VH-VL binders against q91z69r481to671. Designs and how they scored, part 38

Target 1, 191 residues: q91z69r481to671
Amino acid sequence: GRRNSHARHQDSGQVIPLIVESCIRFINLYGLQHQGIFRVSGSQVEVNDIKNSFERGENPLSDEQSNHDINSVAGVLKLYFRGLENPLFPKERFTDLISCIRIDNLYERALHIRKLLLTLPRSVLIVMRYLFAFLNHLSQYSDENMMDPYNLAICFGPTLMPVPEIQDQVSCQAHVNEIVKTIIIHHETIF
Key: E = the ipSAE of ESMFold2; O = the ipSAE of OpenDDE; V2 = 0.75 times the mean of E and O plus 0.25 times the DockQ between their complexes.

## First folded at step 22 (VH-VL; framework fv_ifabotuzumab)

Design y6 (at its last look DockQ between E and O 0.03; V2 from the best seeds 0.00; counts 0 for: pae E 14.7 > 2, placed apart)
Fold by ESMFold2, look of step 22:
Structure y6 (fold): chain C 191 residues (1-191), chain A 122 residues (1-122), chain B 107 residues (1-107)
Amino acid sequence: as target 1 above (191 residues)
Amino acid sequence: QVQLVQSGAEVKKPGASVKVSCKASGYTFTSYWMNWVRQAPGQGLEWMGDIYPGSGNTQYDQKFQGRVTMTRDTSISTAYMELSRLRSDDTAVYYCARDEWDLTGSYGMDVWGQGTTVTVSS
Amino acid sequence: DIQMTQSPSFLSASVGDRVTITCRASQGIRDYLAWYQQKPEKAPKRLIYAASTLQSGVPSRFSGSGSGTEFTLTISSLQPEDFATYYCQQYNSYPWTFGQGTKLEIK
């Protein structure tokens, strides 16, 4: 399946995809204190069921039904970003973003990252802002959920900013994680 | 090469505390969860908890909550496990073990320390 | 807590035998299971992760299978150095839990 052939439930007036908004809202309501969120795997059956419901134009997370496993809702969110044909952080920006690692001052690093990201389409930036504000907020519950900005960066780095095949995977993965951590911590400066 | 080297054997009396160290080398200490697992003589493996050295965040099995404290010193790549109010049935070998994991989940403990024997006798 | 039950607890076999150890979870853990080998007075060593993926450097006579609630570890042709205790461990949900162990003695 191609990216345009299966988008029957997507609303052309929604800047933030419904599935992203719904997963994040659900986690904000029921999952902020959930231990190991994004690290611990959810049920693949439930993840697929939720994903398929959204593809049918339904929203299984929209009511007071709080029976869904938080790990499964987190899994749906990760699956959405992993399934994008164009990663949230564009591959053509990879080298420039990674080069920001050499800036030791984290605030200055954030300002350089901002300059790179401001060249992206507004719709992409709005999704980034929404996601990273959520990840920052989630990290404020790390004494209960065990997911500080560094842990969340490890969980999301490969999904959001995949290392290109021609790059050294091991060293680049550590750099990706550090950049994503910087963005989680300094999201208000960047976005 | 990746390795975990633990502190030496300890003999303690009931009611005392013990602190076991685990020095990591050959990998980025702050990037992997560190588990503590114990094994009483002739018995199976028992997970006690873990720590993420990058943040210091911990998770304990409820069985040990209130008696166990896991810490680390990132400047020397060393994790610590302290168990208080020791009883005779805390006699065991205590292991540190690195967790292998990514966004799809964990894959178990890929590197183990040599173990530290703690004997509690009255 | 997810309880992991191994069987048998004790197994005696001859060099060259095929050995099978089972591990059952009290609820579904998909393929989030590892197998460890522990020789006397040594630390455990991971043999298999993701239920069936052989750890690099582990002999191919070891294999794992299963998903959901039932898993097996198989040694296709037992060798003298395989005398050990074997543990399964789930990493689907906290707290991490191990099976009770299977002690394998070589005749």
Scores: ipSAE 0.000, ipTM 0.471, lowest interface PAE 14.7, mean pLDDT 86
Fold by OpenDDE, look of step 22:
Structure y6 (fold): chain C 191 residues (1-191), chain A 122 residues (1-122), chain B 107 residues (1-107)
Amino acid sequence: as target 1 above (191 residues)
Amino acid sequence: QVQLVQSGAEVKKPGASVKVSCKASGYTFTSYWMNWVRQAPGQGLEWMGDIYPGSGNTQYDQKFQGRVTMTRDTSISTAYMELSRLRSDDTAVYYCARDEWDLTGSYGMDVWGQGTTVTVSS
Amino acid sequence: DIQMTQSPSFLSASVGDRVTITCRASQGIRDYLAWYQQKPEKAPKRLIYAASTLQSGVPSRFSGSGSGTEFTLTISSLQPEDFATYYCQQYNSYPWTFGQGTKLEIK
């Protein structure tokens, strides 16, 4: 799909984009135990309404009495990252990140991933840290929501770390998922 | 015992290249990042870059980008740092230094080579 | 790049003195800070890592503290072998950067 200039929210002076913070806050409050979160699609109309509201500088999720569907809010979060002009994991780091799959020990892999990610802009790292802390937290409710780190990695991997067109899409996607899973599990070590 | 042994002193002309070696022993060479740090006479420490011998991945300080090349030979546990287009201000002692991993993810350069003096003079 | 500023650049002290060296980071580096000691014509030696963890084999008179942007290396009672140059280094973000150094001389 077409990518939007949503990355400008990262440069608005706010450490975490409002849309990211608000969606994650909302899910933390109401969606941690929601079965299939991020795997089940929300209302396209509602997702667009929420997104458009944020684009207008509003925060439609600020009201604790909000009756927004959790799947729609989850959809908005995914849509945000999907819509970034530059993916959260830049293409320039793709090969190096994928190479981490060669490291069998997961902790060592995490440390290696950390080294690579430390080359990214601070603003990106801050968002990554926030996101993956959330995803790790969400995965702790996998008995209820059925979203373990691997399932979450499947949902977010293509969005956060798109496989470049010149690469083998099938084999690389599997590796992307493993890398993202590793980051979710070892987010404290990495960030 | 973990140790790093570097190659001997070098004298080079401006415009030439120098390649310094660092032989590692006492640990799994491929599992630790290797840094290169230099120190000009009477000056402080300056980080140049690092390499992960297991993958060959490198990171360079932008100051040296395009002039520095870090490589390794895993078969002999040796890291190499090559600096090209040498200038007089490249005169320094060059060190290899290993990063140490810990459970917290916080680490430093725990083992250093003895240093290699590189002199660039016309 | 993260700038590391040490203070003081030069310090004169006597054996038995308590000495404190400060390192300031231009931005938050959490606890990703190491301290090194370097003697003339020798390679640096790591004393402290993770801001406050003492390197194995280093005397207990050395200690490190701090987090975020302010860090301190303390020598509780100077010994003759402690006169050297000390460096702080951050490994929070590439490129790694060192402080300019603190030369500790005998008074």
Scores: ipSAE 0.039, ipTM 0.707, lowest interface PAE 3.9, mean pLDDT 92
ESMFold2 (binder alone), look of step 22: mean pLDDT 93; pTM 0.956

## First folded at step 23 (VH-VL; framework fv_ifabotuzumab)

Design z1 (at its last look DockQ between E and O 0.54; V2 from the best seeds 0.00; counts 0 for: pae O 3.1 > 2)
Fold by ESMFold2, look of step 23:
Order: structure tokens, then sequence, then C-alpha cells
Structure z1 (fold): chain C 191 residues (1-191), chain A 122 residues (1-122), chain B 107 residues (1-107)
């Protein structure tokens, strides 16, 4: 709710990055029923064009017309998180996070995940809360879009929580998917 | 060298079930969706459904809903398609086909098994 | 479901000919279209995806074009190994659907 009359103050690093906010807003408006969102690859040309426009200070997604391919907008969002110097879920927390799969009680599991995530910088937590609220909302349309929390975790998990290079990539990936799925489902308890 | 190798031909009577296997090699089996597609003699191709082997999650074409079951055994990198209450018009070659996949997403079916002929006759 | 219609269903041509095969979608599929080649008693082989992107290892005489609802596969100079049945397939939405096929035979 608070309007900032001095736009420079918004550059403090506490806000949602414009590219993330714009992609999520666009998908919320036009893409909730889009089949295979995040699973089907978008146009690499369109993904790069959108990304480059944001880098030039433009916002190509602010147009109220729904001309962009939803798969390409989803691809821009994935590309943003893939390009972070530090993954959204830091590799230093990897082992602790995936160990939560051994907790069978889902409420207890969510509380343990929350405890681990609260050790992260506030700017990271703000982005996580925004992203996972959106992913949960998107999954409510799975009868139409075919993207339940399981599928979303498969398609986004490797980007959000990369398996560290010293770990077995194949054996750990299933655990990553389960944790990301849990966070999508129980985001209100966690954040 | 990505390969999908399917089980051998089968002859079944109407009302029976058939289970076709598809063994994957040369890639991470659990990380790629697997499709099942069939082709009746002299006819075109018909998509039946898919499975994600990492989770076992499935979706089926409505034409086969209730008669088809897709499963997998990750310990031997093998996908299965079982079709029940067979009819003569289920006579076809059944293919498994992998979705091409990377972090950007899926690009459709890139690798196909050799096919399994299922003949349904009295 | 998105219906895919190919034309022609049958095509007779000679080595060296330029041939075209058309595929129409019942609704817009942007560029989410693939082309397959199938020889007798063999599995389909993908030639093209994303309407115009050539699969690695496929000869450059094959090309694809189109977007939206109309698509074309072109073989610029027909070779003996190109006599086969060709299918278009949309992957915009599930179920994936195929055209009925175009059988390309020696004249």
Amino acid sequence: as target 1 above (191 residues)
Amino acid sequence: QVQLVQSGAEVKKPGASVKVSCKASGYTFTSYWMNWVRQAPGQGLEWMGDIYPGTGNTQYDKKFQGRVTMTRDTSISTAYMELSRLRSDDTAVYYCARDEWDLTGSYGMDVWGQGTTVTVSS
Amino acid sequence: DIQMTQSPSFLSASVGDRVTITCRASQGIRDYLAWYQQKPEKAPKRLIYAASTLQSGVPSRFSGSGSGTEFTLTISSLQPEDFATYYCQQYKSWPYTFGQGTKLEIK
C-alpha cells in the first residue's frame, strides 16, 4: 500500500526486481490458463528480445495487449533466476534444505523450511515470498494449464535450487523437486 | 547415444491387456517426459499420453482415459504402457518417444523407440 | 483438441523435384509445430521443430516455414532416400496431434 514520492528510494534493494514483477504480472493477467507454462519452451528470440529491452530500461510487458507468447515470458523469468550470481536458494544451504524431506508431517516440514529460510537476507526472502505466492496461485489452475506444484517444481526447481557441483546431480534432483514442491504448496506457512 | 528399446511383438485376444516396455539409455531417464504414441496399420500417429519418470506423474488423452496406465521403474530406466480391455481396433504399433528438454523447457518429441507391434485378434 | 490437416495425402515425384507439403491447424499454434519423416517399418524421425528449426543431422534440402495456422515443409531437390511418409505435429497443447500424413512416392 505505501506510495513513494521519491523514486530513488526504491533503489535500496528491498523491492521486487522490475523484470520479475513484470513477468509475474503479465502471467497473472494473461497466462493462468496457458497449457504447459514453464514446461513448454518459448521462442529464444522473443525471450532474448524481452530481456534485452529490460536491460535498456524499457518495459515491453507494460503494454495491455497480450501479444507476447506466455511461454516466452515464462522463459524470461527462468532466465532471470538462472542468471543470478548467487542462486535464489544458496548452495550453502543446500544440504540442510533437502534434508527436510525426511520430515513426514507436512506442517512440521514447512516450519523447518521456514526456520532455514529466515537465515537468508531480507531482500532474498521478499523475492521468494512473491515468487512462491505466484507459483501457488498458478497451480490452482492446473486443471486448465496442466502445471500442478509437482510439474512447476520439475520445471523451475533446477534453476531456483541448483545441485552443487560436488553433489550427485541425478540423485539429488528428486529431493530438490520435493522441497520446491513443498514450498509452493505451503508457502503461507513458510513465508 | 540416446536410445529407446522396446519389448517385442505381442498377440492378444479381445478383452485382454498388454504391457509394453521401453528401456532408455544414454541420458538421465528421470529428467525427461516420456510419450506414448500409436499407429494402426496403414494409418497415422495418435498420441496416447505421457509420464514424467522422476515422479511418475501422468496425463492421458481422453480417448484412452480409464484403459491406459503408464508407469516406470527408475532402477532399470524403463517406462511401461499398459492398455486394458483390448479391442480389434487397438491393433497398432506402439511407440515410446522422449520429449526434448533443457532448462529453457520442452521442444517436443526428439527420440523414438523402434515400436512394438500389438495384434488383437480372436 | 487442435486438429491438424495435411495436403496432399499422396504425392508422386521424381528425384530432383522440388516438393511442398502443407499443414493446417484448426486454431493458432504460433510456431509450435514439428515435421516427421517415417519410412516403412521404421519409427518416425523428427526433421524440424519450432516450425522452421532444422533438427541436427537433417540435410539442408529440408526446410519449414509458417506460423499461426498454415505451415509448409519443402524439399528443395528430392533424393532417393526422401521417399517416405511425412507428418506434421503440433505441440502447443495436449493432446499432441498429428496430421494424417503425406505419402511421397517415386513417379
Scores: ipSAE 0.607, ipTM 0.828, lowest interface PAE 2.3, mean pLDDT 90
Fold by OpenDDE, look of step 23:
Structure z1 (fold): chain C 191 residues (1-191), chain A 122 residues (1-122), chain B 107 residues (1-107)
Amino acid sequence: as target 1 above (191 residues)
Amino acid sequence: QVQLVQSGAEVKKPGASVKVSCKASGYTFTSYWMNWVRQAPGQGLEWMGDIYPGTGNTQYDKKFQGRVTMTRDTSISTAYMELSRLRSDDTAVYYCARDEWDLTGSYGMDVWGQGTTVTVSS
Amino acid sequence: DIQMTQSPSFLSASVGDRVTITCRASQGIRDYLAWYQQKPEKAPKRLIYAASTLQSGVPSRFSGSGSGTEFTLTISSLQPEDFATYYCQQYKSWPYTFGQGTKLEIK
């Protein structure tokens, strides 16, 4: 069966949740060249351990000497976004965002996406900017990690921008991936 | 029920190309990675590559790089594997296999096609 | 590439026997390991994933263990339908790689 876990972490002291910052920091330090990052599943046990640690208010990734599996850390990051009560990309913006797929020029598409995203709360935008800057940076190592913007979009699309139940899941998922890809590539223009 | 149905057996001459199809049903075709694995007679399993049908992104084993092409037709939920410049040692049963895929990643190949026998002989 | 080595290549056993197959990875793969069963002229069937998680529908007599570089598939009490070839596979990194296989035959 499918392994579904949800992690909800609220950090009142930081705009960027500790779990997000810590996971991304860790991956930046140790996982940029890791082949298949975010595609390959992490250790089930380790993912749960890390997640539970954060839920207890700990930071299991703070120690530079920690030998956590990169795929497990990556898994924790994805699970965090999946576990949000409201997805990072609100369902209310889903139709409008998907409509951007009609714009063939990616730069123009990015500008249109920017206009839509600017309607979101500042707190959400800050997290988006942080995440997509990271994903873009990670994609620059695609020759080593084999995770170009497309592959990363495949991995994050369902997590960040789930297709609403009333929408056609089959047709919309591909569009979600394209939108996420566009954001990864043009993150500086958008944010 | 999740199912993969492959095209029929092929007989080819050396130097020719073969294209095997794999029709998927029972799940969202565009949301799961599709692998291709072959097995020579009396030998083990050999991973060739994979494709994500949603975008068409592919990864190939270096052994087949430049000789294998993986494609898909999303309108009919069908994946294709084409192998060119065939040699006798390409004689094998070729399988398509779906990765178990969820939000945490891939967990190996949970559903397999029935296999397609490709025979390369002079 | 990560090399997967199975042992033994051939194994003879009787119904009711406890059977153990080993898989070794050339480098650490944590628990990114699956086991497959293949019967003659049939496609492989996944038995275990994540090194120790039993596939839905697979009998409980099958179990997997191990982490890192050493893995084991165990059949607690061999049944007639269990005579087949078994493969381990790592999915930690591309290319995915399989063990050579273990053919389990009736004694």
Scores: ipSAE 0.030, ipTM 0.658, lowest interface PAE 3.1, mean pLDDT 91
ESMFold2 (binder alone), look of step 23: mean pLDDT 93; pTM 0.951

Design z2 (at its last look DockQ between E and O 0.64; V2 from the best seeds 0.00; counts 0 for: pae E 3.2 > 2)
Fold by ESMFold2, look of step 23:
Structure z2 (fold): chain C 191 residues (1-191), chain A 122 residues (1-122), chain B 107 residues (1-107)
Amino acid sequence: as target 1 above (191 residues)
Amino acid sequence: QVQLVQSGAEVKKPGASVKVSCKASGYTFTSYWMNWVRQAPGQGLEWMGDIYPNSGNTQYDKKFQGRVTMTRDTSISTAYMELSRLRSDDTAVYYCARDEWDLTGSYGMDVWGQGTTVTVSS
Amino acid sequence: DIQMTQSPSFLSASVGDRVTITCRASQGIRDYLAWYQQKPEKAPKRLIYAASTLQSGVPSRFSGSGSGTEFTLTISSLQPEDFATYYCQQYKSWPYTFGQGTKLEIK
């Protein structure tokens, strides 16, 4: 699809990529109670077809008649973030972000995370706020969809905050999951 | 490369408990959900629950809720399933099975342990 | 819970035969279906996932098809090592559920 390059800094509105907004809208309408969303893999053929349609300037998720697999729509959203030139959480901030796990008080931890994230470009923060508000909302259905904030962090964390290749992948991944979980739970404090 | 090796057969009396172990090797134990599945003699397969070894978080089939406990020891890459208040119809082979997954998501159970026979009889 | 029903429960066939095993789900599961082979006193071995995707290392004589509620496992030319019990399993929703099994015996 075509990138929207006309976003203005002066506007108070959100500049959310259409593919992100469309996937989240679709899941909010049809997928909040879907078991294992983001954990169970969708059809990779369907995921790629949907993504390619967006790249051609189409929106296959806007059709009220479409019956897309929720796991495939979730897969499109994950594929979008996985395909970014720079991860949503920049590798330059990785060490500082994961060090926040040493803060036992969760409210204080959230405030430290906020300070680190406020150094990021506003366009990135807008996407983060939108994504994490959605993930928090989705987690409120965990009795039915089985995806509490920790499960969502496991399934999305590696995509959003990849462990840099220089660092120990195994030990750092648990810390990434804890930080992402904290952001899902406390998104209103952080953003 | 990936292996799941389970503890040996157990014989128990009704009312007792049994704890089956499942030692993982050849992959990062803490990063994959582990399932437990049982099979009564001459019968089909029945999913019991899973655990995420990093956190210890579990979910159980409602049939076993209150009787099953799944745990792990990450220092020795070992998962455990304990079933309490045993009955004769708990006689079965108990399997651990790793949930296959990557950044695209989960694809179900790809690697199984060899099974542990639990016999419940007077 | 999603119930899985296999047909037939028992099948006799000869080496070289083409055999077909059917699995029905009580509600739509799209392609979230796996097939397992289990030999006597052995653990199940996954043959197919996503209804039709062959597990690495599984011979090409095995194939899976179907979507929604109706699924088929096919063995195009039966070999001596294929005599086993076969299970379908859905992984769309928890609890995971299995068909009752199809025992394939030599005629």
Scores: ipSAE 0.475, ipTM 0.792, lowest interface PAE 3.2, mean pLDDT 89
Fold by OpenDDE, look of step 23:
Structure z2 (fold): chain C 191 residues (1-191), chain A 122 residues (1-122), chain B 107 residues (1-107)
Amino acid sequence: as target 1 above (191 residues)
Amino acid sequence: QVQLVQSGAEVKKPGASVKVSCKASGYTFTSYWMNWVRQAPGQGLEWMGDIYPNSGNTQYDKKFQGRVTMTRDTSISTAYMELSRLRSDDTAVYYCARDEWDLTGSYGMDVWGQGTTVTVSS
Amino acid sequence: DIQMTQSPSFLSASVGDRVTITCRASQGIRDYLAWYQQKPEKAPKRLIYAASTLQSGVPSRFSGSGSGTEFTLTISSLQPEDFATYYCQQYKSWPYTFGQGTKLEIK
């Protein structure tokens, strides 16, 4: 596989990191109908170029005339979350979150997830709300991009909510995907 | 060792259905997309579709839509491809093939089954 | 759909020869390209992915290059075990599509 470097966290004083905002903005403008978005790896060279540019404090995606590949931009976004010192979903909440899978009704499950997530720092919740609003919006184009909520959850689950090493990786990954799917679908209820 | 083992050869009549199995081992079956590719005698490779075993989500080539059904049994790490309303030009070797997958996406088909020969003849 | 065209369809060469196979995509696919080798009565084997990354265990005499619409598979010094059929494949978008294949035969 491709060995991608972790993106550095940008502390620009922004509530939402520039790299996250820029990537999501770019995808909203040019990539909503892109088939297989987040499933297909971007150009390794281009992903690295974009990532390195952000690490230098630049915004390579600010130009409306940008010709960057959507898959590369998508790759940069995932790499950012993967590269976080602390995953977006803290490991301390992992067991409680996956336990919500026992709740069959998705709306009820969402309410339980909400209760758990409200215990997190505001800064984390703001990023989550922003990301999952985007993912929900993206999933509305699933007829074109073939990325329904579950497909998106497959792509983001390991990145956003990694399975702790002490847990069973196989069984827990399936639960992670379901939880992330639930959050994508019910993001307005949860956040 | 990662490997895919397919079911044995099939002989079918036109109009019948065939279901080919692909048993996976050596990796987490539910975490990798599984492709199905066929090859008619003396011809090239033809992608039919794929399935994500965890969810059962599928994509089919338009050519096979309405005739192909891809399923899986996660309890035994086995994928299935069923092709209905068979005709003579469906005679081919059918392969299951795993997509290499990581957090950044797909990298093509890194592991292949041994193939299943399906012969359609009157 | 993205069409993949290989050239040539047939190639005769001798052991020790430098061999080049070309694959053209009907539209830009960046580096979302894989090369496969298939021997008679065997399943295909991936040689190259991401246009130029060599599969683990594949001899270094194999190399891939290209981006966008033009791609090349090169065998620097042909060995007896290299006589086979080779396929390119794009995985940029569904449906995945293969080239028609290049049969490499011994001269």
Scores: ipSAE 0.214, ipTM 0.771, lowest interface PAE 2.1, mean pLDDT 92
ESMFold2 (binder alone), look of step 23: mean pLDDT 93; pTM 0.950

Design z3 (at its last fold request DockQ between E and O 0.91; V2 from the best seeds 0.00; counts 0 for: pae E 2.1 > 2)
Fold by OpenDDE, fold request of step 24:
Structure z3 (fold): chain C 191 residues (1-191), chain A 122 residues (1-122), chain B 107 residues (1-107)
Amino acid sequence: as target 1 above (191 residues)
Amino acid sequence: QVQLVQSGAEVKKPGASVKVSCKASGYTFTSYWMNWVRQAPGQGLEWMGDIYPGSGNTQYDKKFQGRVTMTRDTSISTAYMELSRLRSDDTAVYYCARDEWDLTGTYGMDVWGQGTTVTVSS
Amino acid sequence: DIQMTQSPSFLSASVGDRVTITCRASQGIRDYLAWYQQKPEKAPKRLIYAASTLQSGVPSRFSGSGSGTEFTLTISSLQPEDFATYYCQQYKSWPYTFGQGTKLEIK
């Protein structure tokens, strides 16, 4: 069962889902310099354990002495977005977003992307802003973690903006990655 | 069937450059990291670097920084590894190898090319 | 860099024997470890990934175990086609690094 991000806001009164906030907080504290973060798969067992803990209303990542694998925490974050009933980037905006790839200037591209994203629910935009601010921050450590904006886009693109089945999967995936990269780099302009 | 086919054997003199090709088939070439690994005669395996064909982003082992260049031609699903300023100790079999990849991440190298023998001799 | 050390470097065994190869990492790599088999004049073939997951098509007599810094590849009953060189490899961080290899020879 995929969860609706809007439903979480109603249930907890929290704008950012606890699982998202906790994972990002944990990574900010312990994982910014972690090589291959979001690229290397985490332990399936640990990822599921952390996920299940959150589902029980717990926060397994709140303890500063927790010995969780950064890759597993990263895996939990990706799993959350993958498990959404509706992807973070709605399918209805897919074609329009992909069309932005035709804009060569990245700043201009960002402005067009902004225009499209501003049509989304505020709750979604808040999560996007939070996520992409984090990804941008993480990319500032690319010399250490080896994850530049594009590498991060490769890892998140399929999860955040899945290619609809009616579309060409190969060509569109490359475009998705470019769009996500653009958003990571220009997150302040877009949000 | 996923397959990597590499170019033929090369013989070079010290100071020269060599460029090895790796043609991919049976999968989306642009969506998987490609590694280059070499093996000197009678020795173990040595990772040289990797490239993401979708963007051309590369990572090199510091040992090869300044001498190795990894590129790709997406139109023909082919990766290239060029090694310059060749020395005798660069004599080895060079392999391209794909990283297994899914939505959760990478799981190491699951498909290998057949290898390309590069001999550096005076 | 993460150093990978295999033991033993050479191993002689007979068909039907139980064989164990160990791999040690210089630092914790969780389960981000793969095992490869290489036959003469051939490319390496992945046998195990994630320390203990058997590659599709690989016989069940092969198994991997371990986490952190200590890992083991086991062949429960050695077959004639299993005589080869075996390598462990970590893919937790760059550069990727391999063990020096274990050559398994017929006794």
Scores: ipSAE 0.503, ipTM 0.832, lowest interface PAE 1.2, mean pLDDT 93
Fold by ESMFold2, fold request of step 24:
Structure z3 (fold): chain C 191 residues (1-191), chain A 122 residues (1-122), chain B 107 residues (1-107)
Amino acid sequence: as target 1 above (191 residues)
Amino acid sequence: QVQLVQSGAEVKKPGASVKVSCKASGYTFTSYWMNWVRQAPGQGLEWMGDIYPGSGNTQYDKKFQGRVTMTRDTSISTAYMELSRLRSDDTAVYYCARDEWDLTGTYGMDVWGQGTTVTVSS
Amino acid sequence: DIQMTQSPSFLSASVGDRVTITCRASQGIRDYLAWYQQKPEKAPKRLIYAASTLQSGVPSRFSGSGSGTEFTLTISSLQPEDFATYYCQQYKSWPYTFGQGTKLEIK
């Protein structure tokens, strides 16, 4: 199956939603050295304007003359994943995923995470692979952008893997951050 | 409700070190970056660095690299800043300040401690 | 590092006056600008963030404007409690940097 996406993106036949692909391409072109990407808040007016343009079937990030703020484009990407009815990392897998922190060997941990993620629909895995390859690539510029894998996990983890209401929010958030960091670092082993 | 309460004034000799504490209450200490900012007498504000208490990860202004260490104790919701090899021009008020934080990110420092005066004199 | 320059450094004004303080960044910072008020022997308090968004609980007589490299804090009708030092601060990149301050005194 195909990943659920904005209706306009489905018409194009893309497996990766156009808004996700467009934000990531924009950041790869203009934002790899941008300090504090995903940590510093963008303009919420600009974020909503960009989101609304995609909902109208436009692509405001496709032009080479674009001067959109990198933090706002990052905000659009976060807003997309935050708005999913079903989070990218399903709540049904939450307990099993965070239990992987008990595995001290990081390579073994990555293999266990992979095993758990293989139970997900292929369309979800394709989006995960695309996103985490990008986050890993972005983190390679951490000397310039200040966003190593752990900082990216802090900033994006709560959106990607929300803690279920039943769980202890504080302690589980730390576990989520560690698991998301592991996936960023070891994305090639996992995906 | 949200409060940052700092340790009391310190008097130090040149070459010594000082460790200032900042106790947080009213929010989840481990989820917000904590900054340290100083202000010399009659002067402006100078950012020194920050720490993420959830991980202990730090970054420091180049000016303080090698002399400053920021730590925390999550069991008592307390951040620390230690400045070593003190000089007379390190005389200042030292503030802790929390970054505002939510799912959208940060808009800078929203809550400040009351400040800790450190005097370096022979 | 991004240098922040305020003008004027000192300002003398009367209750009821309209007061304007200007802040310049050494390079473009879009709207990543905060304004702080500091009273003697007190910690700074944030008044404005994102160049123009008023912090909750701050009186509406305070307003901020600008983007890019030029920013303005305005107090529309000065009150006795507004006599303080005001700082702009950029949070676009690290290190965070502050303007040198504007001391607003009673005339």
Scores: ipSAE 0.639, ipTM 0.839, lowest interface PAE 2.1, mean pLDDT 90
ESMFold2, look of step 23: ipSAE 0.566; ipTM 0.818
ESMFold2 (binder alone), look of step 23: mean pLDDT 94; pTM 0.954
OpenDDE, look of step 23: ipSAE 0.350; ipTM 0.783
ESMFold2, fold request of step 24: ipSAE 0.603, 0.557; ipTM 0.826, 0.818
ESMFold2 (binder alone), fold request of step 24: mean pLDDT 94, 94, 94; pTM 0.956, 0.956, 0.956
OpenDDE, fold request of step 24: ipSAE 0.461, 0.459; ipTM 0.823, 0.820

